# VH-VL binders against q8wwc4: the designs that were tried, part 8

Target 1, 195 residues: q8wwc4
Amino acid sequence: STEEKPQQHQKTKMIVLGFSNPINWVRTRIKAFLIWAYFDKEFSITEFSEGAKQAFAHVSKLLSQCKFDLLEELVAKEVLHALKEKVTSLPDNHKNALAANIDEIVFTSTGDISIYYDEKGRKFVNILMCFWYLTSANIPSETLRGASVFQVKLGNQNVETKQLLSASYEFQREFTQGVKPDWTIARIEHSKLLE

## First folded at step 1 (VH-VL)

Design z03 (framework fv_azirkitug)
Fold by ESMFold2-Fast, scan of step 1:
Structure z03 (fold): chain C 195 residues (1-195), chain A 121 residues (1-121), chain B 107 residues (1-107)
Amino acid sequence: as target 1 above (195 residues)
Amino acid sequence: EVQLVESGGGLVQPGGSLKLSCAASGFTFSDYAMYWVRQASGKGLEWVARIRSKANDYATYYADAVKGRFTISRDDSKNMVYLQMNSLKTEDTAVYYCARDSEYWGYFDYWGQGTLVTVSS
Amino acid sequence: ETVVTQSPATLSLSPGERATLSCRASQSVSDYLHWFQQKPGQAPRLLIHDASNRATRVPARFSGSGSGTDFTLTISSLEPEDFATYFCQQRSDWPYTFGQGTKLEIK
């Protein structure tokens, strides 16, 4: 089917764009077709990616605010337990840097797509999503090793300094008959902020 | 051009230790999972150890035959993957190959030339 | 774990003949089955991935087919350089397992 979606709200910004390896892009689309063909006839990688972007913005904000109770339905229990300990120990500026505003997500890439069966014969699809986003949080450069810094123009009279960070979120869905057909976040990685 | 070059193989006595190294070039090393696969003379291929990319938190996996004795690790800044082999047994005698795993597709698309490990008295 | 079995263990043919090599999985692996070629003294080389897709720079005479539990590697007209050992590997579930190999030798 043809997809028509409203365009993302646009701002006057100077943004560095990354792009995926063309071979990885082709492979991802073929893998998405296999999910559609064998697991879920309604699956679309484009729709999934947009939903994952929204989930990332929402979950990252809740993590930054330590609202773990609201994450219980979105994040796997064991992952949430580990994140609770790690995030609460972060300085406030690092917590603020975890949050990605949806309009500040500059690039989204589909990473690893895993299709597998567990020891109990349950069927899973895991999709790793990598997000690059801008943050106004003031974090020392030694902490962010290799982070890019940008000046953002808002008209002629406003210049704001922002840092480019990346985070990887793994989404999992179980396709076993009778199981709730919801995506759950099975892994969150932010190696510059979360150990 | 993708290249994987193994080194560190040799002769060791039972109970001894060896550390294998694999130098990668020609691709973005940090985006790939890396494997060690071994092959005894005239035998088939046997998976030994796997280490995933940074995006997968460097998760490690081991074959039952080597679990607790072998440790796989990587250094993305040097494009290196390693296999630390302890408490070696005669059954560990094999050519050890370094292979890259196309994580998006789950196949070993490139292999190194192999390094021979001989465990004997 | 899923066991992969290859047959025959050895296949003796002449150049110009058609070769068919079989690989059977103990349970369904869908299309997640790969084929490798290994020449004496060399590392394995990927030939076919995901049952039927030729890897880069692999000659058109090599083709793969099958799904589920039964897979076939076909070489339509053997060249002298094709006499080697061939391995299949499943990647449907972890750990990824290899077959025992089929040795293709000159008659």
Scores: ipSAE 0.000, ipTM 0.403, lowest interface PAE 18.6, mean pLDDT 78

Design z04 (framework fv_azirkitug)
Fold by ESMFold2-Fast, scan of step 1:
Structure z04 (fold): chain C 195 residues (1-195), chain A 121 residues (1-121), chain B 107 residues (1-107)
Amino acid sequence: as target 1 above (195 residues)
Amino acid sequence: EVQLVESGGGLVQPGGSLKLSCAASGFTFSGSAMYWVRQASGKGLEWVAYIRSKANSYATYYADAVKGRFTISRDDSKNMVYLQMNSLKTEDTAVYYCARDLWEGYAMDYWGQGTLVTVSS
Amino acid sequence: ETVVTQSPATLSLSPGERATLSCRASQSVSSYLHWFQQKPGQAPRLLIHDASNRATRVPARFSGSGSGTDFTLTISSLEPEDFATYFCQQYSDWPLTFGQGTKLEIK
C-alpha cells in the first residue's frame, strides 16, 4: 500500500501541572514518617511512588487488553470483579485510553494516606496515587473536561494527537503480624472512562 | 444551532479555478477542525481536505487526488473555511460539503447542504 | 490505503424490523470507524462514532459494534425515517476513506 503522508506544520504545547499545596505535602511527609516509625523501617514514599508508577503502567495495560486472569494477584478480588464488567463494556478506543506507557506518565502525585485498624484488629495502610499520562487513543473531548490536546509528529510518520488523562489507583498493604507484606490495588478511579 | 453554509460552486472549464467558502455559525468556530468532502453524482463520499484548529497550528491535510491543486484555509475572525481549487479536472465534478470535526479526532458531526461544482468544456 | 467495503449494497425491509448493516476494512482499523446516514438530496449525518458510540441526538435504536476489520450497524426497530443510505468511514490511516454505502429501502 502506498498511502499518502500529509505534510504538516507542527507545534506542540507544553503543559505545566499544578503543584501539591504545602499542607498536603506536610501531611504526606508526616504519614510516611508514621508508616516508617511504626510499621516498616524499610518504607520510603519515594521508592513506593516509583513502584506504584510501574504498577500503574503494568496494570492499566492488562486492563486495556482484558487480561483479567493476570491481575488476580495484583488487584483485590472484589475490585477486579467490578472492573471486568466495566472494562469489557467499554469501546475499544476507551479501552486503549486506559493503558498508560511508563514513558508517557507526565506527572505523579501522592494523594491521601490512610492508616487504620478494621473491626477484626487487622492493620492497614492505604495510599492513593494520582497519575497524569498522555494517550494517543482517540476519545471525545466532551468526555474530557479541561483536557489538553497535543499534536506530536514522530519523525516522518503521520502526526498523532495525544490527550492528557488522569487516573487514581489506591494501593493497600496489610501490616498485621504474619500476613503477606505485598501491596495490592484496592481501588481504581478513572472519572473520564470508568466512573 | 450549528449551521454550515457552502457557497462558490458553479460551472468552470477544465484547467480553471474556483474558490469555495463555508460560513459557520452556532459554535466556537476557532476551536473546531474543518473538512471538505465531495460526492460525485450517484457515487459515494470522498474526503478532500482537512484543516485543524488554532490549538493545532492550523495543520492541513489533503487527499492524493487534489494535493498540489487544492488549498484549504480558514479565517477565524469571519468564521469561514475555504477551499481554493486550481487546475480543475472533469473528475473534480461533485457536490462539495463542508463539515465540522467533533473533537479534532476525525468525526464529521455537522455538515452543510453542499455546493455543486461542475467542470466541463 | 485502507479501504472499507459495505454489504449488502441494498437492504429491503419493513418498518418495525431489525436492520443489520456490515462494514469490512481491508486491514485492522481498531475501533476507528464511524457510521453516517444520508437521505436523498441531503448531507450526511453522523450516527455512530468510534465503532460503538451514539452521536448527539441519535435515537437509541441505533447501535454499532465490532473492532478490527468487521463492523456492524444495527437498527433495532425500523422507523419510516430510517430508510436512507448508510456509509461507514475509517480514520485509522490517511486518507480517510468511506464505504460505498448500503441503501436501506422500504419493502
Scores: ipSAE 0.000, ipTM 0.430, lowest interface PAE 20.5, mean pLDDT 79

Design z05 (framework fv_azirkitug)
Fold by ESMFold2-Fast, scan of step 1:
Structure z05 (fold): chain C 195 residues (1-195), chain A 122 residues (1-122), chain B 107 residues (1-107)
Amino acid sequence: as target 1 above (195 residues)
Amino acid sequence: EVQLVESGGGLVQPGGSLKLSCAASGFTFSGSAMYWVRQASGKGLEWVARIRSKANSYATYYADAVKGRFTISRDDSKNMVYLQMNSLKTEDTAVYYCTRDEYYLSGYFDYWGQGTLVTVSS
Amino acid sequence: ETVVTQSPATLSLSPGERATLSCRASQSVSSYLHWFQQKPGQAPRLLIHDASNRATRVPARFSGSGSGTDFTLTISSLEPEDFATYFCQQYDNWPLTFGQGTKLEIK
């Protein structure tokens, strides 16, 4: 059995608002309810957000390592094709900055949720997720203009500098009858590294 | 029925100019990226130019061989895409095809026009 | 840039025979490779997309296989209408590049 508890005895809870204004937050909740009501009774935006956070950590790490073949099942082909050339051309320190560790993701915001039907009657849901994460990658400050910088002391005489970066990932799922209920990343934006 | 119809080809002298047109029908033109692809007699296909939809600010891309000389443009109100060719070289002699790509840089050219012949010679 | 090379340049066969056409990329393109068919005086026609998937309304006798750098287009039993030029095209690396073509001609 585990005898030790690594966390503090006392907890404090902080409530913060996302990047979306109150109107967008309400719209997001209504669209999430419509997905639950008419497409997937198991759908929860809260559970989805936690899963999206894990997907972001995993995908961003594979991108930073240029392991594009392992991303074919997770990222739409058109997105992966565009990213392959952009990422491969980045300096190693910029590639390292793309990777987000799950424990370094400090904030997650749900953006717009799009529910639509295409010309063939296929049903789609797209959910935009915005992530803010800390990176220890050694990038010149001029390259990361506007990023917040933190210094963290790690033990005796060790200091680590971390920068706060953001990335937006759009997740898509097809709800057409008989289609596998898999989420695919249909869009990736990183204003400091990938345009 | 999706249709693409090219026009504007002809015989032109080296250094001359020519403007190709492509009329699209049967699909939501304004939402599709449009390409020009050329083929010299008895040779393979070569990508020339690409223009994205309005949602992507009509971003344009060119093959190195034509960059600075060719300009791709579109008029969504008329379902037209154009290729303005300046400073033509003999190496530009080819049949020029108009095609669409509904995915980002996929080369998924499911519909093509009939092509229009451009001959650059004295 | 990624160069794609097709072989043979010309393949002479009779109706009913099996045709095997090869396409090689100078570097890995994973499975991001399409095949097009072109008849004289006509525009190209998408035949196989993403290495192995038949395009809409393409007969079952056409099949594609391969990944990485080596790809094959197979026609199990040639019909008279299959005598045409076939091109492969990669889209893993920008710019998009096409092979020089394999001409399938009747013996």
Scores: ipSAE 0.000, ipTM 0.429, lowest interface PAE 16.9, mean pLDDT 78

Design z06 (framework fv_azirkitug)
Fold by ESMFold2-Fast, scan of step 1:
Structure z06 (fold): chain C 195 residues (1-195), chain A 123 residues (1-123), chain B 107 residues (1-107)
Amino acid sequence: as target 1 above (195 residues)
Amino acid sequence: EVQLVESGGGLVQPGGSLKLSCAASGFTFSDYYMYWVRQASGKGLEWVARIRSKANSYATYYADAVKGRFTISRDDSKNMVYLQMNSLKTEDTAVYYCARESYDFWTGYFDYWGQGTLVTVSS
Amino acid sequence: ETVVTQSPATLSLSPGERATLSCRASQSVSSYLHWFQQKPGQAPRLLIHDASNRATRVPARFSGSGSGTDFTLTISSLEPEDFATYFCQQYSNYPLTFGQGTKLEIK
């Protein structure tokens, strides 16, 4: 008469998130030095990374809410135009999964740093930032190939399920004389949601 | 010394037009974003319009209350910002300030303001 | 739109006293909140930008703090020239919005 529950006991998955590639670390340091030496004596990759993390949390939230007018100052116009169609067509649970809370960003990595000139002689620096973050958005695991699922204990015996997602944001700054020295987002990639 | 000097304010009838000018000096004007902000008597400040620099596309942006009626423009060769105001309403009565946005990496703030010019829309 | 609300509307104090002014945003503005001082018949003057950074030539007695939705402007010891109206302004979302102001009056 008493109901029997032979339940599988799930354990928290232990994930080791990316080690700094020593070759990439050296490349990043060299390119950061070149930016400091030749473009901006005040440049710091550490300060940039902290600002980029704040920008990612803010921009991803606005994208999830389809507040594209508020993104016009932060995201390159051509990128924003492409994102409008993709984001608005997403189901609400996928839209919610785009948003990263600053406190749920578990790992940040600096990708490639590109220094280049365009056909008009304008000088640009692009810095690729990769973010790994947790989300409570309810997305079926079969839809997110390769996504990791966590069970998070919230107080006494309360468990919340979260998924680990990643997004790559490319930040661009123009160093041409007379250009306001602000960063814009020139590329947003989310392989699980915006492919 | 950074200076912004507004002119062109005055008394105008409802439905009329008025063009405000802002003369900038003491800095590299072409590098900066410029704004118009207004303040009605005894009231708070209200953003009106923004124009970006040449390097950032001269992009303009307007408050909903003035969209379609007001046009912000600039002439970098003369260090001037303009606000063309058409189809004026009594609700547009205010002191109009020209303001410069800071030249900053992550944010924008109004670091310098003109003394303002009074626009009165009344019969 | 993001609404910013200031309190108190009026604060009456004497020179030498500490003033604490509050600004609250209807949604998070991160640290993108600025403080301005305005005297009668004059343009606003920038005091604090990005919550806590004192503008050039602003006395050390002025300080700002806060993040998200709750912000404070503090004047540690009032001077006679500090009696003015103070406005906060957010730069997180368009339209850019200002508080209604706090008038600091002499007793």
Scores: ipSAE 0.000, ipTM 0.480, lowest interface PAE 15.0, mean pLDDT 80

Design z07 (framework fv_azirkitug)
Fold by ESMFold2-Fast, scan of step 1:
Order: structure tokens, then sequence, then C-alpha cells
Structure z07 (fold): chain C 195 residues (1-195), chain A 124 residues (1-124), chain B 107 residues (1-107)
């Protein structure tokens, strides 16, 4: 299931993170059943969502550290090539903002699930995952247009200011007979840091 | 730095048992699938067992040669992976390596880091 | 299971020479093949992943090529530290299988 968490202490404005559309929730369950029934009896959307959250935390950290060699098996080659150009040119504070700590992921939503065959008869499933996460990276307000600022209170009156960012990762797996059942990241979108 | 340190190898009689341990450090252990791979003297590498992460329900896989005799397990709180070997045969004699699989879905076969290995000798 | 066969079993060359090592799969593995280097008494080290991509900190003299059933590892100019045993591994189909290895030894 999609993970949700209440918003942190608000500092600047009201934020409604939103919930999955009921129609999309039903559609997602049906597509998950079709994947299970016809492609992979071990498939579970709940298990996938947990794994995708882990993958997001891992990949975003490697990306922020410019460890592109370690991303070659996790991210599609054409996507990784474009990301190398964009990420390498980012200031260190922007690079730091790309990284999502698993504990700071506030909300996870399953977007579109696409099931299709290409012209060669290869079978694919693409699952779009949207993540909302908190970052302590010091980024100018103009760069984070529309981003919300949260104040997180620690037990001893210690407070830390964090900003809420979102990223969308599209995961793809090929179900063609004889193909390794690996999920690869076919798209990374971060409207505030990566165009 | 990433480190994998195996222990528990030794000499055992056919039909005996040994439990191998692998201590991991320098990475988020719980996010990775872990493998045991063995190598007999002067021979090639042979995959033995795999255990996936919690996100994949700790699913386990075994080579046909060891199914029913070996059990792989892990303790994420201690950063440990184990291989319980029962009903050992002379053909199980090998250096056993602990290895990490770098792969988002944890089955890329991309063994990016290996331990130094521990010798298991099964003889009478 | 997919059987992986390496040739030659032993290759004797001198430093500065080009080494070409072959790996053949019993059925197509696409590009899902890795190459490892192993020195005596040491664990294997990943050299090339997915047939043609150099792993981190692997010198540029190492290159991989091939797809389907036939794969090649090339070392353009041998250095003394390159004399080791090399293994290929397919991961297209379960179980993942390794070749028997090619021992690269100094003449």
Amino acid sequence: as target 1 above (195 residues)
Amino acid sequence: EVQLVESGGGLVQPGGSLKLSCAASGFTFSDYAMYWVRQASGKGLEWVARIRSKANSYATYYADAVKGRFTISRDDSKNMVYLQMNSLKTEDTAVYYCARDLGYYEDSGYFDYWGQGTLVTVSS
Amino acid sequence: ETVVTQSPATLSLSPGERATLSCRASQSVSSYLHWFQQKPGQAPRLLIHDASNRATRVPARFSGSGSGTDFTLTISSLEPEDFATYFCQQYDSWPYTFGQGTKLEIK
C-alpha cells in the first residue's frame, strides 16, 4: 500500500499533500492483479512500494554524491547520461538536496502503472512512484519556488528547519521470457532541482 | 569503506555441520541482497545461496547441489549473514565467500564486494 | 541452466602484449554478463559489468565486448599485476553461472 504521513510542524503555509484518487486506487489494484495473474505470481504492489522507497533513498544519495558508476545498473543508460550532465553542474547545496533519507520521506504515492508490448514483442511494466521528503539542505527560496518550509522540533526545544521537496521516479521491468526480472529506473523528475 | 568478513570455516567429517558467518560494515546492510559463493581448489566459482532484503521478504534461493542441506539467513540488526551447512559432503569442500549484490531489485548478479573467504574442508 | 565456457584454460603472455579472453554461453544471455579478476589467495574483483562497462577503479586497458552467446575480455597492454585468473558470469537466467576461468600467466 501507498504510505502516508501527517505533515510536520508548519512554519510558512498550509500544505495538503493529497491522497490517491479513489479511481486510480482501484485501477492500480486491478493492474497489480493483472501483473500477478499473467506476468509474475510473486508480484505485490505493497512489496514493490516498499522496495521503491528504499531504491529512491539509495539512488538519490548516490546521485547527490556523483557516484554515477554505482548507478549504471540501477538507472537506464540514457537517463543516467542526462543526469550526469545536470547533477555535476549543480552547487553542493543543490546536490545535497537531491538526497532523501529513508526516515525523512513524508509521503509516497503510486502514480501511473503502464503495461505494454513493444514492436519486438517484449513485455514491459512501468510504475511511476512519487515521493515527498524533507531536506535540511540550505537552498535559496528562488530556487525552490513553491517549496514549503517546516520546523521540526526535537525533544529538548532543539529545532531544525527543513524544506519539503518532491521527486518522481519511474521504475521499469521487462517480463519477456528469459529476461532477468530487474527493475530499472527509466525516469527521474525533480522539478525544483532537475529539469 | 565496504567490508565483508567471513568466519566459521574448518575441518568437518562427512555428514557433519558447520555454520558460516559474514560480518558486513561500511554500507546500509539491510538494503542489499547477500550471497554465498564457493570455490573448490583450482576450480571455478559456484553460486550457493542468496537472501534478499526485508523489502523482498527475506526470500531465499539455493543452488541445486545444496538444496535441503544449507540454510541462508540474516540478522539486519547485527549486519550479519549466515550459512548453516548440514549433511556436508566431500564435494562441499571449498573456500566460501560472502558477496554483496548491487541491484535495485537485488538480483542483478552484480557482486561488487566480496569477503576474503573462509575454508571449509569436508574429509574423512 | 545456462552453461558458461571460457577459453583458453591458460594463456601465456609477456608484459606489454594484448590479451584476448573468450566466454561462450550455451544460450543467449543478451548483455547480462560480468567479468571478474582473481589473484591467488584473494577474493574475486569485479572488472566489467553488463558485457562492456568498466567497474569503478578498473584501468582503461580493460575492455569487454560481445552480446548473445559470445563475449570477449581484452587487456590492451598487459601490466605485471594483470597476471591472474579471469572468470565470466551470466545473470540472464537463474541460477547465475560462472565459467571455469582463464589463467593468464607470465611467459
Scores: ipSAE 0.000, ipTM 0.391, lowest interface PAE 18.3, mean pLDDT 77

Design z08 (framework fv_azirkitug)
Fold by ESMFold2-Fast, scan of step 1:
Structure z08 (fold): chain C 195 residues (1-195), chain A 125 residues (1-125), chain B 107 residues (1-107)
Amino acid sequence: as target 1 above (195 residues)
Amino acid sequence: EVQLVESGGGLVQPGGSLKLSCAASGFTFSGSAMYWVRQASGKGLEWVARIRSKANSYATYYADAVKGRFTISRDDSKNMVYLQMNSLKTEDTAVYYCAREYTYVDSGTYTFDYWGQGTLVTVSS
Amino acid sequence: ETVVTQSPATLSLSPGERATLSCRASQSVSSYLHWFQQKPGQAPRLLIHDASNRATRVPARFSGSGSGTDFTLTISSLEPEDFATYFCQQYSDWPLTFGQGTKLEIK
C-alpha cells in the first residue's frame, strides 16, 4: 500500500545488540550514586558516559593513525606500550576499523564499576565502558572472520554493508586529594582486531 | 608542505628497462603507503602499484597489466619510493605519478591526497 | 572489476554557469567515490572524497552527491580556473578504478 511505501523507503538496518539487563542497570546507578555521594559531588554517570563516548571516538582515531605520542596523556603507559606493538602490525583496513565515528556508535553500555583504595591509601574509580559501533572500513568478510556484518538499505539506494564491532575501554580516575581530576584509559580490549 | 618529486623517466625501446624514483618530503614517510599511478596521453588514470609501510611488512600490490614485470620498493632512510620497470611494452607509455595514500578514518576510505608532478615514460623504437 | 563511466565526455560552458558532471559505477560502491580535478600538464587534485565531502581548501562552489551507482559533481557558478578535466574514482572494490574523465571547456 501507499501507507507501507514510506517505511520501505526509509533507512533499514539489522543490528543485534548486547543490552544491559535491568539488574545491572540498577547496580550501575547505585555505584554511580556512591561515587557522587562519597567521592565527587559533581559526578554524573550520564555526563561521564557522553564524555567516554567522545573519548572513545577520539582515542580510536588516533590509534588507527598510529599517533601514539598524542595518546601519552590519555592512555596509561603500560597499555600504550602494548597497543603500539599490536596496532602497528595491523593491515591498513584493520587500522581503519579501529576508528569509531561518533555518529556510528550504535550502543553504549556501562560495565563493571570498581571503587577502591590501594595499599598507599590512594582512592580510585575504574569504569568499564563497552561500545558497539558500525564501521564503513572496506574489510573483506574472510579477513575479519567472525565479526558481525550488517546491511543497511537506504530507500531506493543500494544496500550498504557495515561491520558491527565492539570495543571495551576502561576509564580510571584517582580521587585522592590534590590529584588532577583527569580520566585516563587503563585498558582497551578489541577481540576482533587486537587479539 | 608535502612534496613528491619523480625522476627517471625517458625514452626506452620495447623490452627495455627503466627505474623511476620518487623523493618525498614534508611528512612522516615511513608511516605512509605509497602508490604509482599512470596516465597515457589523453586517457584516464590507471593504478600501477602500491607499497605499504614497515608496520605492514612492506606488502606490495600490482595491477594485473604490470604484475611480474614491475617491482615497487622503498628506502625509508632516504624517503624514497621506486618503481623498477622491466620488459617494457608500448602500452606502458604514460606519465607516471607518485602518490601518497591518505585514509579518512571516519569513513574508512582511502584516497590520494598528494601527487607528484609526474615523469614521462615513452616506450617506442 | 568495478567499472566507472563518466558523462558527458566534454561539457562546454561559460563562466558563471552551473556545471553538472555524472559518474556511474557498474555495481554499488556505496559512498566510496572520490572526485579529482586535473589541469593540463598538472597532477590530479582531490576535490571531493566519499561522494559529498569537500577536500581541504576546495571552494564552496564545488559539491558532490549520490550513492550506490549514480554520482554527481556540481559546480554552482564556474570560475575561469575551473575549466579542467574531472575524474571520478571508486574505492569499494580492488583494483581501484577511475572514470575516463569529463573535460570542462570554455564556450
Scores: ipSAE 0.000, ipTM 0.407, lowest interface PAE 20.6, mean pLDDT 77

Design z09 (framework fv_azirkitug)
Fold by ESMFold2-Fast, scan of step 1:
Structure z09 (fold): chain C 195 residues (1-195), chain A 121 residues (1-121), chain B 107 residues (1-107)
Amino acid sequence: as target 1 above (195 residues)
Amino acid sequence: EVQLVESGGGLVQPGGSLKLSCAASGFTFSGSAMYWVRQASGKGLEWVARIRSKANSYATYYADAVKGRFTISRDDSKNMVYLQMNSLKTEDTAVYYCTRGKYLWGSFDYWGQGTLVTVSS
Amino acid sequence: ETVVTQSPATLSLSPGERATLSCRASQSVSSYLHWFQQKPGQAPRLLIHDASNRATRVPARFSGSGSGTDFTLTISSLEPEDFATYFCQQYSNWPLTFGQGTKLEIK
């Protein structure tokens, strides 16, 4: 195997990004409990977050490669149509920066959790996940918020220069009786590349 | 690359004990539920045990056929899941597979190669 | 427990033909059903998750459909490597239950 995770990533995350707001942490736990209590006894925000991290790594790589046909089962149709136009118009270095390797995801936080009914009485849960990840893509550095340059070293290996980027993916599931228990990506936001 | 490797199977007499191990790599093990599924020769698959993540207090669940005899456990520091099998019966003879639950899409997306447990007199 | 029954037990076909495999649950499992392929001496391989979604690296000739109690796995044109045993599994209700399998064999 050639895979090895640099411990410096964990230390950098704790120093640079700090900790989640305590109020947001409490709010997230309460809403996670409500989903568990009323919608899905198997629901766990921790297990969901790990799954969402895997989904982000997978989807972002497919987006960077413009493999939109492989995203039709994972991303809402309307969102995918909008993304096709935005992504295909990006320079190759920006496309490469969209991709996050699972081991380069430095910080993951849960944003808003929405539990609601639509006009037809359908039940929905939307969970916004925010990811911070490192990329070696060659993009000109700017002094915008969330755009930082870090040097990482893995044991005796060469120092690499990487940029810290963030992306927000909103996951949605319908809990209406008889509907497929699928989580789909209902929104993708990337402040540096897509917005 | 996700990889699961089982070990610890072998031949044992009825009433004996055996401990199976599964080494996991390539994913965040501590955040994943882990499962043991078995298959007797020429037969179908049968779920045996499940252990949830630390966030769910390592909650354990067992098939009725093994309750009170089998214990599932895990060591997150070593990325290991275990199955302690006591009071083994001939009906427990099977290939035992370690698999992970993929929460987002609810699938057993990766399986180990399996380890054979033979209980005979 | 929710009983899952597959039919037929054995299906004999030739390469190039269409295969249709059925899976029925004793009570509604919504779309909480997966399909696995298993070749002799090997571990199961996930083919279809949540009734109709193809797993990674699964060829387009495999498709799943159905909801509630009746589910179907379809292979549009059989390749030699497709002759294997197929299992369905529900995860709507505990305990998790698998069908007894459908063996797809060469005619």
Scores: ipSAE 0.014, ipTM 0.522, lowest interface PAE 8.0, mean pLDDT 81

Design z10 (framework fv_azirkitug)
Fold by ESMFold2-Fast, scan of step 1:
Structure z10 (fold): chain C 195 residues (1-195), chain A 121 residues (1-121), chain B 107 residues (1-107)
Amino acid sequence: as target 1 above (195 residues)
Amino acid sequence: EVQLVESGGGLVQPGGSLKLSCAASGFTFSGSAMYWVRQASGKGLEWVARIRSKANSYATYYADAVKGRFTISRDDSKNMVYLQMNSLKTEDTAVYYCARLGSYTYWFDYWGQGTLVTVSS
Amino acid sequence: ETVVTQSPATLSLSPGERATLSCRASQSVSSYLHWFQQKPGQAPRLLIHDASNRATRVPARFSGSGSGTDFTLTISSLEPEDFATYFCQQHSNYPYTFGQGTKLEIK
């Protein structure tokens, strides 16, 4: 007979979300300076991040409600076509988990900032934003493998169980002469809910 | 809910001083640039002063009409922006609005209800 | 600085009529022009951003057009609540300047 240790049940993890990588912080500031110096004197990564957080809260809620018509000006057409199919096929509890309330966003990280030209010579700036948020949506841990579960005490009495999820939204603006200075969402990634 | 609440307006004589305050709530104040915009009775909107976020070293900018007389400042620990107005002129009589410029939208997305400043003898 | 001029200063119309408001910039602002509505005693409300994009919860009767230096706000059929002052603002050149306003009043 072989002696084996029993499998441990899945447990919640403590996550430190407020710490920023110093090297990434420096890289982000350098790229932000380049955007300011050569593209937009009004650009600030801190101000952009606050606005992106608001955009995430708004867009994620509209996605969860399948209000795709209201997203046509905010999300790139090709991305929206792919999202319609994926989101519509989700169970309602998974759809609810896509939505992030602004007060439930616990951490925001600025990922890569890309400055590039496409094959037609158009100039783009892409800013990847990563959001960590809490959701009360009832999703089995087996479906959201690796998701962290927290218990949140509200006021004096209520204890509510919430899951910590992350989503990455890539914001894009075209700086080609004559193009409107609109930020659009060029990519949405949610590894636990979207393929 | 995003809210901006101005206070400190009132009646002053020419050459006097007033300090306006704007209390912000419902957003990450420290990451936002803040503006003071004024409007004289029956007239258009006029930008007065701007203060950028901490990430931009709290850089300040002023309209020519108020440069040297007005000072914009902020206290991120209290979510407050201020406008110190010195050497007031009758031309400074207006409703003063506190406003936020949207980071990703690039337009004034939130405004306070305004506070009236009257400069009269 | 970029000077923004609105015309007419006042426009007197009746409910149900079409309103056309103009905004001209002293130099090109591309499409970076916004329209605001202001009712007496209230703060301005964003109506149209970037020349032609209607803001959320703004009725379909409002539309914007134009580029460069010449811009137009159109209200296809006036409702009683539309009688207000309208301002345009350019966001191409710092400082971001406003027009002097067009007052839309009941005839």
Scores: ipSAE 0.000, ipTM 0.442, lowest interface PAE 12.1, mean pLDDT 79

